# Ledger of designs, part 34: VHH binders against Diaminopimelate decarboxylase (lysA)

Target 1, 379 residues: Diaminopimelate decarboxylase (lysA), of Deinococcus radiodurans (q9rtk2)
Amino acid sequence: MSLSRHALQDAAQRFGTPLYLYDAEELDAALWRVQRAFGDARIFYAMKANPNLNLLRRYAAAGVGFECVSLGELLRAEAAGAGGERMILNGPAKSDAEYAAAARLGATIVVDREEEVVLLPPGSRVLVRVNPAMTVSTHEHLATGTARSKFGLTPEQVPGTLAELRDAGHEVLGLHMHIGSAIEQAEDFTAAFARVTELRAHIGGLSVLNVGGGWSLNADLEGIAYEAHEAARVFGAELWVEPGRYLVASAGWLLTRVVGTKRTGRNFCLVDAGMTEFLRPMLYGASHPLYPMWDALATEVWDVAGPACESGDLIARGVPLPTPQRGHLLLIGEAGAYGASMSSTYLSRPRPAEVLWTGHDWQLLRRRETPQDIWAAEV
Short names: E, the ipSAE of ESMFold2; O, the ipSAE of OpenDDE; V2, 0.75 times the mean of E and O plus 0.25 times the DockQ between their complexes.

## First folded at step 18 (VHH; framework vhh_5c3l_4)

Design V5 (from T4 with A61D; at its last look DockQ between E and O 0.73; V2 from the best seeds 0.00; counts 0 for: pae E 6.9 > 2, grease 25 > 24.2)
Fold by OpenDDE, look of step 18:
Structure V5 (fold): chain B 379 residues (1-379), chain A 121 residues (1-121)
Amino acid sequence: as target 1 above (379 residues)
Amino acid sequence: QVQLQESGGGLVQPGGSLRLSCAASGFTFSSYRMSWVRQAPGKGLEVVSDISYRGKSTYYDDSVKGRFTISRDNAKNTLYLQMNSLKPEDTAVYYCAKDTWEYPSWGYDHRGPGTQVTVSS
């Protein structure tokens, strides 16, 4: 781990718990790995992974673009200093406001369905999303490239849709694909790329091939990059990529404090973070590394449970931990992606603060919400 | 096999300076956080300073802040500690340590044989 125990203790003391922590060095390292592996490819950060404005500013300063899936995300990209040429509007169900914003900003719009041809602003710059109908080894909710997914056009629909877009006067740049998440091996992309490259015979060359993201934290980036570049070369296209989780997941942690213990039908380690702060375990059954910041003579099996009055509010089930006590700190790893971004104000629980380790000190990125912040918009 | 070897220790007057070096081998040096720890006579081991794997994050114990500087050269697999304005209280055996963040082995999993630093008039 890049962070020191003393730094973590300091953060807890200064900012309280639960607390999201990020490491600038880890953020930079992840981006560097992508840049090194993919070379001249254009990088668009999938903002949904973590939309914190401070993080976005860092990426903007590094020349990274943004893949946006909502009006709010487009506006965040703008606020972060990105130009329209560094923005992508994606999504299966775009609103009129999102189309209008994309037009205003000059963002590239990803066409996800045929009927969008008549919904696009005049003279839009567009990509067409292809669903290669692939099966990947990931959670069902994370498999965006399957035949059953709500995303993208079938390969059979692509030639006709491209023609219609061109006839309508839009600037057609090329194709977009995203097959899923947590993909580790380059070979997992081979079939998808093959399916897309078969379109070359029907649609000709392209200006852009966007291969999305979905890389696991241990992904073979060099291998994936090689395959992606080869696919792009088939079309004579520039390569675009959309890493999200890969860039931020390992660079973020959730720090939580033990509130108490319960020994009933199971051993429960009760903590002050739950489903409202960190939803992935409950929603996806995700397992995250846990780092108990305490020692004890005995190690037992514990369920780590949050404070919500929900039976499913568990951070982890059946994990070995040293015997916890009230006040102990527990660090949850790989929480930089889809942690804070998926946090909620359910139960009128304020969202936690977010801080960045700069290498020498903690920088506040987000203040802890007050309860009043939650109902500020209520009449 | 992980090997760490400290050098640069010695006897100095109060207010003097020393530069410690640590040669590392047997592991991917650039992948690990490194620490300097010390043990004074009659005291336990204490962390003096640590540095992240890329050298972008550093820590200093309050007792050495402003006086000591930790650095590393990953190309040479070497860790450094520049010690300025040395005090008698800095007298200790100084160890280079390979950090680990794995329960139950918090702190470090390997250290060198150490180098003696003595500050005395």
Scores: ipSAE 0.289, ipTM 0.723, lowest interface PAE 2.1, mean pLDDT 93
Fold by ESMFold2, look of step 18:
Structure V5 (fold): chain B 379 residues (1-379), chain A 121 residues (1-121)
Amino acid sequence: as target 1 above (379 residues)
Amino acid sequence: QVQLQESGGGLVQPGGSLRLSCAASGFTFSSYRMSWVRQAPGKGLEVVSDISYRGKSTYYDDSVKGRFTISRDNAKNTLYLQMNSLKPEDTAVYYCAKDTWEYPSWGYDHRGPGTQVTVSS
């Protein structure tokens, strides 16, 4: 844990709980690891992992681009100061408004299906997403690069689609791929890269090969980068990468306070954060490190439960904790990705504040919503 | 086996300065947050300052902020505390500690034998 215990206690006092916290030192370290491993590759942050505008401004200032999957994400990238050459619009079902915004901004559009050839704005800058029909070592419910995925074209569809895009007057930069999530080893990419590089004989060289992201927090980045650069070299292409979770997950935490306990068949440690603040445990069965910030004489086994009237509102099940009491602070780690970005106002609960440790003090990144913010658009 | 050895303490007049050093071995120093902790007469352990593993993030107790500076040299496995404008209430044994998230305490049990700092006329 990189944050000082005293800084965390100060944050709870100043900003309340539940509270998202980020560490600038850890954000910088994660970006540096990617830059060192991938060398001259262009980095596009997949902002769906955490789209906080203040974090985007930090990445933009560091020369990092953005991968966007909605109109809102394109507009966030613009607000963060990114130029169009640093923006990518992706997604299988783009709206007319998204096409128009991408054209206005000069963003690169990732073509996901053949029909898009006739839907694109005139003279669009494009990549074609190829699905190499590869099963990764991750669980099937997380796989995006399998043959059953709704994303991308088959390798057999690629040559014709590239030709049609060129005939329609679009600036065809090259190919995009993304094989899955939580990928650890370079070998997980080898078969996909081999399948895609076989296209060289049919489509020639490319300006860009975008290999996506999907790296686990402990991934062999050096090995993955080697394989990605070799694939790009086959086409004579510039390498683009799209880390999301890797850049932010370990640099963020969710701080929560114990509301109380109960013993009704299992021991429940009830906290003020749950499914509306942090959905990952419920949605993916994800396990996150927990850091109790208190002492006690006894350690017992507890379920950590949120405040919702939902039986599934559990952050963790069966964890050893020193006996909790009302008012104790509990820190949830690896919460910098798909935490705040997937928070909701279900039960009319305001979304948490978000703060950044700059190395010296806390900087507010998002004020806590008021109840009135939740219904401000209702008339 | 964690080994921490403090030095640089002594007797100093109010307003004076001291620099504490802590030599570390038996663990990967550059992977851990390090702390200076003190124990004044009749008091428990009190955190003075913390520093992140790369030295980019620091914390200071309000009583020492602006007067004390924590630093580290990861190449030499050494932690430092520069203490300026010393006051009689700074009188304590100062310990170098490896900061860990260990139950049941706040992780200051891994500390050296300490160095005495006495501020008096």
Scores: ipSAE 0.047, ipTM 0.595, lowest interface PAE 6.9, mean pLDDT 88
ESMFold2 (binder alone), look of step 18: mean pLDDT 82; pTM 0.839

Design V6 (from T4 with E102D; at its last look DockQ between E and O 0.62; V2 from the best seeds 0.00; counts 0 for: pae E 8.7 > 2, grease 24.3 > 24.2)
Fold by OpenDDE, look of step 18:
Structure V6 (fold): chain B 379 residues (1-379), chain A 121 residues (1-121)
Amino acid sequence: as target 1 above (379 residues)
Amino acid sequence: QVQLQESGGGLVQPGGSLRLSCAASGFTFSSYRMSWVRQAPGKGLEVVSDISYRGKSTYYADSVKGRFTISRDNAKNTLYLQMNSLKPEDTAVYYCAKDTWDYPSWGYDHRGPGTQVTVSS
């Protein structure tokens, strides 16, 4: 681990728990790996993974663009200093406000369905999202490239839609695809790329091929990059990529404190973080590495449970841990993506603070919310 | 096999300087956080300084802040500790240590044989 134990203890003491932690060195390293593997490809950070404005500013400064799926995300990108040429508006159900913002900013718009042809602002720069109807080994909610997915046009719809877009006076840059999440092997992309490149015979060359993201933390980036570049070359297109989770997941942790223990039908390690702070375990059944920051003579099997009055509020089930005690710290790994971003104010629980290890000290990126922050907009 | 070997220790006057080196082998040096730990006579081991795998993150014990500088050369598989303004209380055996986060072990899983640093008039 990049962070030291003493740094973690210091963070808990200074900022309390639950607490999201990020490491600047890890953030930089992940970005560097992508840059190295993909070469001259344009990188658009999938902001939904973690939209923290401080992180966005770091990416903007590094020349990274932003894939945005909401008005708020577009505005965040703007606030972070990105120009429209570094913004993508994606989504299956865009609002009028989102179209208007994209037009104002000059963002590239990803056309997800045929009827968007008549909804686009005049003279839009566009990509057409293709659903290659692939099966990937991931959670159903994370499989965005399957035939049953609500995302993208069928390959059969693509030629006609491209023609209509051009006839309508839009600047058609090319195609977009995203087949899922947590994909590790380059071969997982091979079939999808093959399906998309078959369109070359029908639609001709393109300016851009955006192959999305969805890379696992252990993904073969070089292999994926090779396949992606080959696909792009078929069209004579420049390559765009949209990593999100890969860039931020391993660079973030959630620090939580043991509130107590319970020994009934099972052993429960009760912590102050739960579904409101970290939703992925409950929603996706996601398993995250746990690092108990304590020692004990005995190791037992524990369920790690949050404070919510919900049966499903478990961070982990049946994990071996040294016997916990009240006050002990537990570190949850790979929480830099879809942790803070998916946190909620359910049960009127304030969202946790976020801090960044700069290499020498902790920088506050987000203050802990107060309860009053939660109902500030209520009449 | 993981091997760590410290060098550069010795006897110095108060206010003097030493530069410790640690040669590492038997593992991917650039993939691990490294630490300097020391043990003074009659005292337990304490972390003096640590450095992340890429050298962008560092830690110093309060007692050595402003005086000691940790660095690393991953191309040479070498860890360094520049010690300035040395004090008698810095007298200890200094160890190069390979950090680990593998449960249940916290801290380090390997250290060298150590090098003696003595600060005395």
Scores: ipSAE 0.051, ipTM 0.612, lowest interface PAE 2.9, mean pLDDT 92
Fold by ESMFold2, look of step 18:
Structure V6 (fold): chain B 379 residues (1-379), chain A 121 residues (1-121)
Amino acid sequence: as target 1 above (379 residues)
Amino acid sequence: QVQLQESGGGLVQPGGSLRLSCAASGFTFSSYRMSWVRQAPGKGLEVVSDISYRGKSTYYADSVKGRFTISRDNAKNTLYLQMNSLKPEDTAVYYCAKDTWDYPSWGYDHRGPGTQVTVSS
């Protein structure tokens, strides 16, 4: 972590809490690690992890493209200054507006299902998403459900679909694949890549192989990159990758303030952030590092609970903490991905501000919502 | 065992410059944020500046902004403080400190013996 406690205390005073914070040094370091591991591979940031326009502008300035899964994300990429060859439109259920925007922008469209051959705008640039029907080794992935995933074509469907796309006059660049989420080991990719490279005999060479992302924060990036380049070499293809969480998760935090405590059979540390600001613990059972910013000896365990009148509004359960008091600051780590982007206005709670440490001061990236912002569209 | 050794202090006229160095050993220097803290006569400790473990992020006390520059050389396990435009109020013992995350021991519980900087006519 490059941030100092003095900088964090300053941010809380200036911008209030709850507060999303990002660190430019950590963002740059994560991008550099991907660039170093993947060499000349083309990088497309999967902006669903964190679509803040100011972060997108930083990536665009560094030559990074974007993977987009909605009209809104395409328009964010455009607003960030990305050219069309740096944009990918993905998704199993694209709307007419999304097809039209992709055509206007010159984005590469990832074909997810056979029906899209007749739905694409004329002369589209395309990749075909293949589902290699492989389960990943993590306990969070279903072994028997992979072949029935809603994403992509079976390997057996790929040759026919490529031929139909060419016959329809589209520019067929190659294949797209995405193995899963939270993948750590190169071995998790080996069977998937083998299944896809077997297609070489049926489809020939490709201009592009896009291997997606889904890397865990502790992934063997060098090993994964080696396997990905070997797969691309089989097709004579340029390698594309789509990191999302890896690029931003460890570069972001959620800063929250203790509003009080209660002892009612369990010890509750009640904070001003919960399920509406940070859904991951409740949705995925995710554990995130917690950093108390006060001095005391930890003598008890605490549940860290948000402000909602919901029994499941828990950031963490049974964590040892120094005795918390109203006004103390608590920092939640690894919150740069799928934190702010998945925040909500449930209970009419405004979404937090977001700030970036530039190396010497804080830059505001998103102002705190007002309550009125939440219902501004209600007539 | 954490060991920090400051050097480069001395007597300087107002407006002068000094460069402080801190040699670090007994820990993986490149893994930690480092700080300079000072103690003026009759005063408590003041955090002067901090630098991130890669050297890309810095923080300065208002009293020294624009005059002092913190840097580090991770290959040599050395922390630096370039002090320009020195004022009598900069007179203090300057300590090199290894940052920790534990509040309120956040930046100076592990420090060297210090180096004296005296700014006088």
Scores: ipSAE 0.012, ipTM 0.533, lowest interface PAE 8.7, mean pLDDT 87
ESMFold2 (binder alone), look of step 18: mean pLDDT 83; pTM 0.851

## First folded at step 20 (VHH)

Design W0 (from T4 with S31K S105N; framework vhh_5c3l_4; at its last look DockQ between E and O 0.66; V2 from the best seeds 0.00; counts 0 for: pae E 6.5 > 2)
Fold by ESMFold2, look of step 20:
Structure W0 (fold): chain B 379 residues (1-379), chain A 121 residues (1-121)
Amino acid sequence: as target 1 above (379 residues)
Amino acid sequence: QVQLQESGGGLVQPGGSLRLSCAASGFTFSKYRMSWVRQAPGKGLEVVSDISYRGKSTYYADSVKGRFTISRDNAKNTLYLQMNSLKPEDTAVYYCAKDTWEYPNWGYDHRGPGTQVTVSS
C-alpha cells in the first residue's frame, strides 16, 4: 500500500471519521494497467463506481471518457470537461431529459431496446447493445441463464435494429456488449464473443465494438484485451472498454473508528460507519479487507457492525481481531468503488468527507456534510 | 527469510550530511512499503520516513522534513536516506524496515541491525 500509517492517522485527526480516502498513486497505477493491456482501445470510465467530480477531472485530463447512466452522470461528465465524443449514455429506460442532454452534448447513445429507434433525438450517434446469451429461437432454454436480464437486444434482433437506425438517419457506430461482473478470465468471454462475431455475416463491418467492463480486481487484463481485440478485428472495429470498479476500488478505503464493543452472545465491534456510508456488505454480501490499526494481547472472533441495525448493518461477520477498544481506527479496503457513490442520508446521517493522497499531502475532495445539508432542499 | 542491511552511518559535525543505504533480500522488495526508523539513546523507536512500493508517495516526520530525503531503487533492491543539515538531535541508530499491514504483525518487525549516526562537535 502506498499510504503510510502516519498519513492515515493524520487524516483521521484532520478530517474525522468515517472518511473515504483515495490514493493518487494507486489510481494512476490502475489506469496504467488498463492502458498497457488494451493499447489503443478507448477507455470510458463507468462513473457509477465513483462519480466524485475531482476523480472525473483527473480522468478527463488523462483523455479518459465516461459511461453515464443518468442525466446527473451526463452533467457530471460535462462538468469534468469531457467533450461529447467521450460520453456514452446507457440504460434500459432513458428519460426524455436524458435523450435531450445526450443530443445537446453529442454523446453516444447505447440503444437497449427496439423501441428506442423512434425515441432517439434526430441524428444521434448510436451503439446497439447485444446480449449474446439471449435468443428468440423456438428453443429458449439457451437464453434462460440470462433470460431475466433487462439489458440489450437478442442477436437475432440486432440486424433489423441497425437497419432501422440507419433508415431513421442516425449515425450507427456499432455494437455494445457487457457480459457480466467480476470477470477474471479471458475464457469467460469466449462464448459471448463467438456469438457476437457470428453477426459479422449478417451486419458487416462496424466502426466500434464496445465490450463493456465488469472486470474483477484480479482479472487477467492482457488475456481479456487479446480476446476483445480479436472480436473487434472480426468487424474491423475500434475497441472501446468501460472499466469502473477496476479503476478505483483498490485505490480507495473507508476509515472508521471503533465506538465501542458489545457482547450479547456474539462479540460486536461497533464502528462509526455502517450501511449509510458503505452499502456493499448489506446489499451484495460483499467481503472487504479489514486492517485494524491497533494490536492487543488477545485475539477473538468479532462481528464488525455499524451504528444502525445489528443483524443487517454488518461490515464483516466472524473475523479474528485483536480486542478492539473505543477510539481504535479500522481501515476497510477495496472501498473506492460503490462505496461513497452508494452512500445515503438514511437516518439523517451526513455523508462522509472524501480525501485524496497526492503523494505529499491530503487534498479534500468532498467536505463532510452537515445535518443542515441533508434537509437544505426541504421547503 | 527477510534480510535488511543498513550502511552509511558515522560521526558527523552539526550541519553535515550522510547518505544511508539499505540492501534488501529474501522478499519481493518492489511489493512493499519501506521505512527508516531510528532509536535515540534511552528513547523508543521513531519513524523517520516511509516510501511507497513504487516510490511515488513519501512521509517524513516533522523533525526531519525538509532535511531528509527517502528514495528507493527497485531494480537494485535498495532503500536510501539522504540526511542533510544534521543536528545533534538526529543522533540515533537508524534502521531500515519492511512495513507490514498483515494481521497480526502490523508494524516494523522486519528490520536490519541498524547503523549508528552520531552528530556532535
Scores: ipSAE 0.119, ipTM 0.632, lowest interface PAE 6.5, mean pLDDT 88
Fold by OpenDDE, look of step 20:
Structure W0 (fold): chain B 379 residues (1-379), chain A 121 residues (1-121)
Amino acid sequence: as target 1 above (379 residues)
Amino acid sequence: QVQLQESGGGLVQPGGSLRLSCAASGFTFSKYRMSWVRQAPGKGLEVVSDISYRGKSTYYADSVKGRFTISRDNAKNTLYLQMNSLKPEDTAVYYCAKDTWEYPNWGYDHRGPGTQVTVSS
């Protein structure tokens, strides 16, 4: 890791807590790993993982495109300097505004259902999303490739939809597939790729195969890349990938401060970050590494609890920590993805500041919101 | 076994320069952040500078900012500290330190025997 204790302490002092921290070196390293593994594949950052405009600018400068799932994300991509050729509009329920923006920008649109054939702007560049109808090794909330999923067309629907799109005058580039997030088993990808390649006999060659993302942080990128390239070759297609979490998760942390302790039915380490800042533990039951930035004579088992008046506002349960005291700093790891992006103003709590370690200093990426920012749009 | 050996220290006049080197062995050098720490007479250990495993991130104590430059050559398993515009208050034993592999230990688990730097007229 490139961050040091003194750097973290400095950040806390300068910017306060709770505070999202990103490391430029780690961001670059993650991107490099993807580039090395996937070679000539086109990379589209799944912006939903972290849409911070400064981070987007970094990716744009590196030639990375953007997979966007909302009008706001399309506009962020534009603001970051990306052209339409570097934009993908995805989503199961696109709005008229999103279609219009995609047309204006020249973004590639992922067709998620048959009904979209008549909704597309004239002469659109399109991919068709395929639901492989598979069970994957991930949390149910993160599974997007199952038969019950709201995403994508069935393999049986794909040939007819492609034909209709072509007849309608759209530029059909190829197929899109995304089986889920935080996939742990490489075999899930292998099976999914096998499923999609069966379509070759029915639909012929393609210009593009987009295999999405969903890679675990410890995923075998080389193995996945090999399988993906093989699948693309079956179609004679260019390979597109959509990493999100993989690029940013490990490069980000949430720094929080101990507010106090409670010893009742359980030991509680009370911190100033909770469900409004970091929702993943509550929503997905996600476990994140915790790094207490203090020493103590005794280590005990603690629940780490946030400030929300919600019984479920627990970042972690039953974790060993040195005895905490008010003022101590606690670092939460793997928070670069779906941390800040999923933060809310619930309880009228301002969203945290975001800072980037540039290698030599902290750069402010997002100022801490004021309470007045929260109700700025209220009449 | 982890081994660190500093060199390049000595006596220099105020305003002078020294370049410290640290030869590392016994571990995968390129995987670890490295630090220079120093101990002045009658004072505790303080971190002077550190550098990330890839050499892309650096830290400097306020007292040495603009004067000292940390660098590393991972191919040679060597850490460097270029010290310019030296001051008497820079007089200390300088140690090369291997940072711990994992958080939460932001300190170091090994250091060399040290090299004496004396700044005096």
Scores: ipSAE 0.245, ipTM 0.693, lowest interface PAE 2.0, mean pLDDT 92
ESMFold2 (binder alone), look of step 20: mean pLDDT 83; pTM 0.854

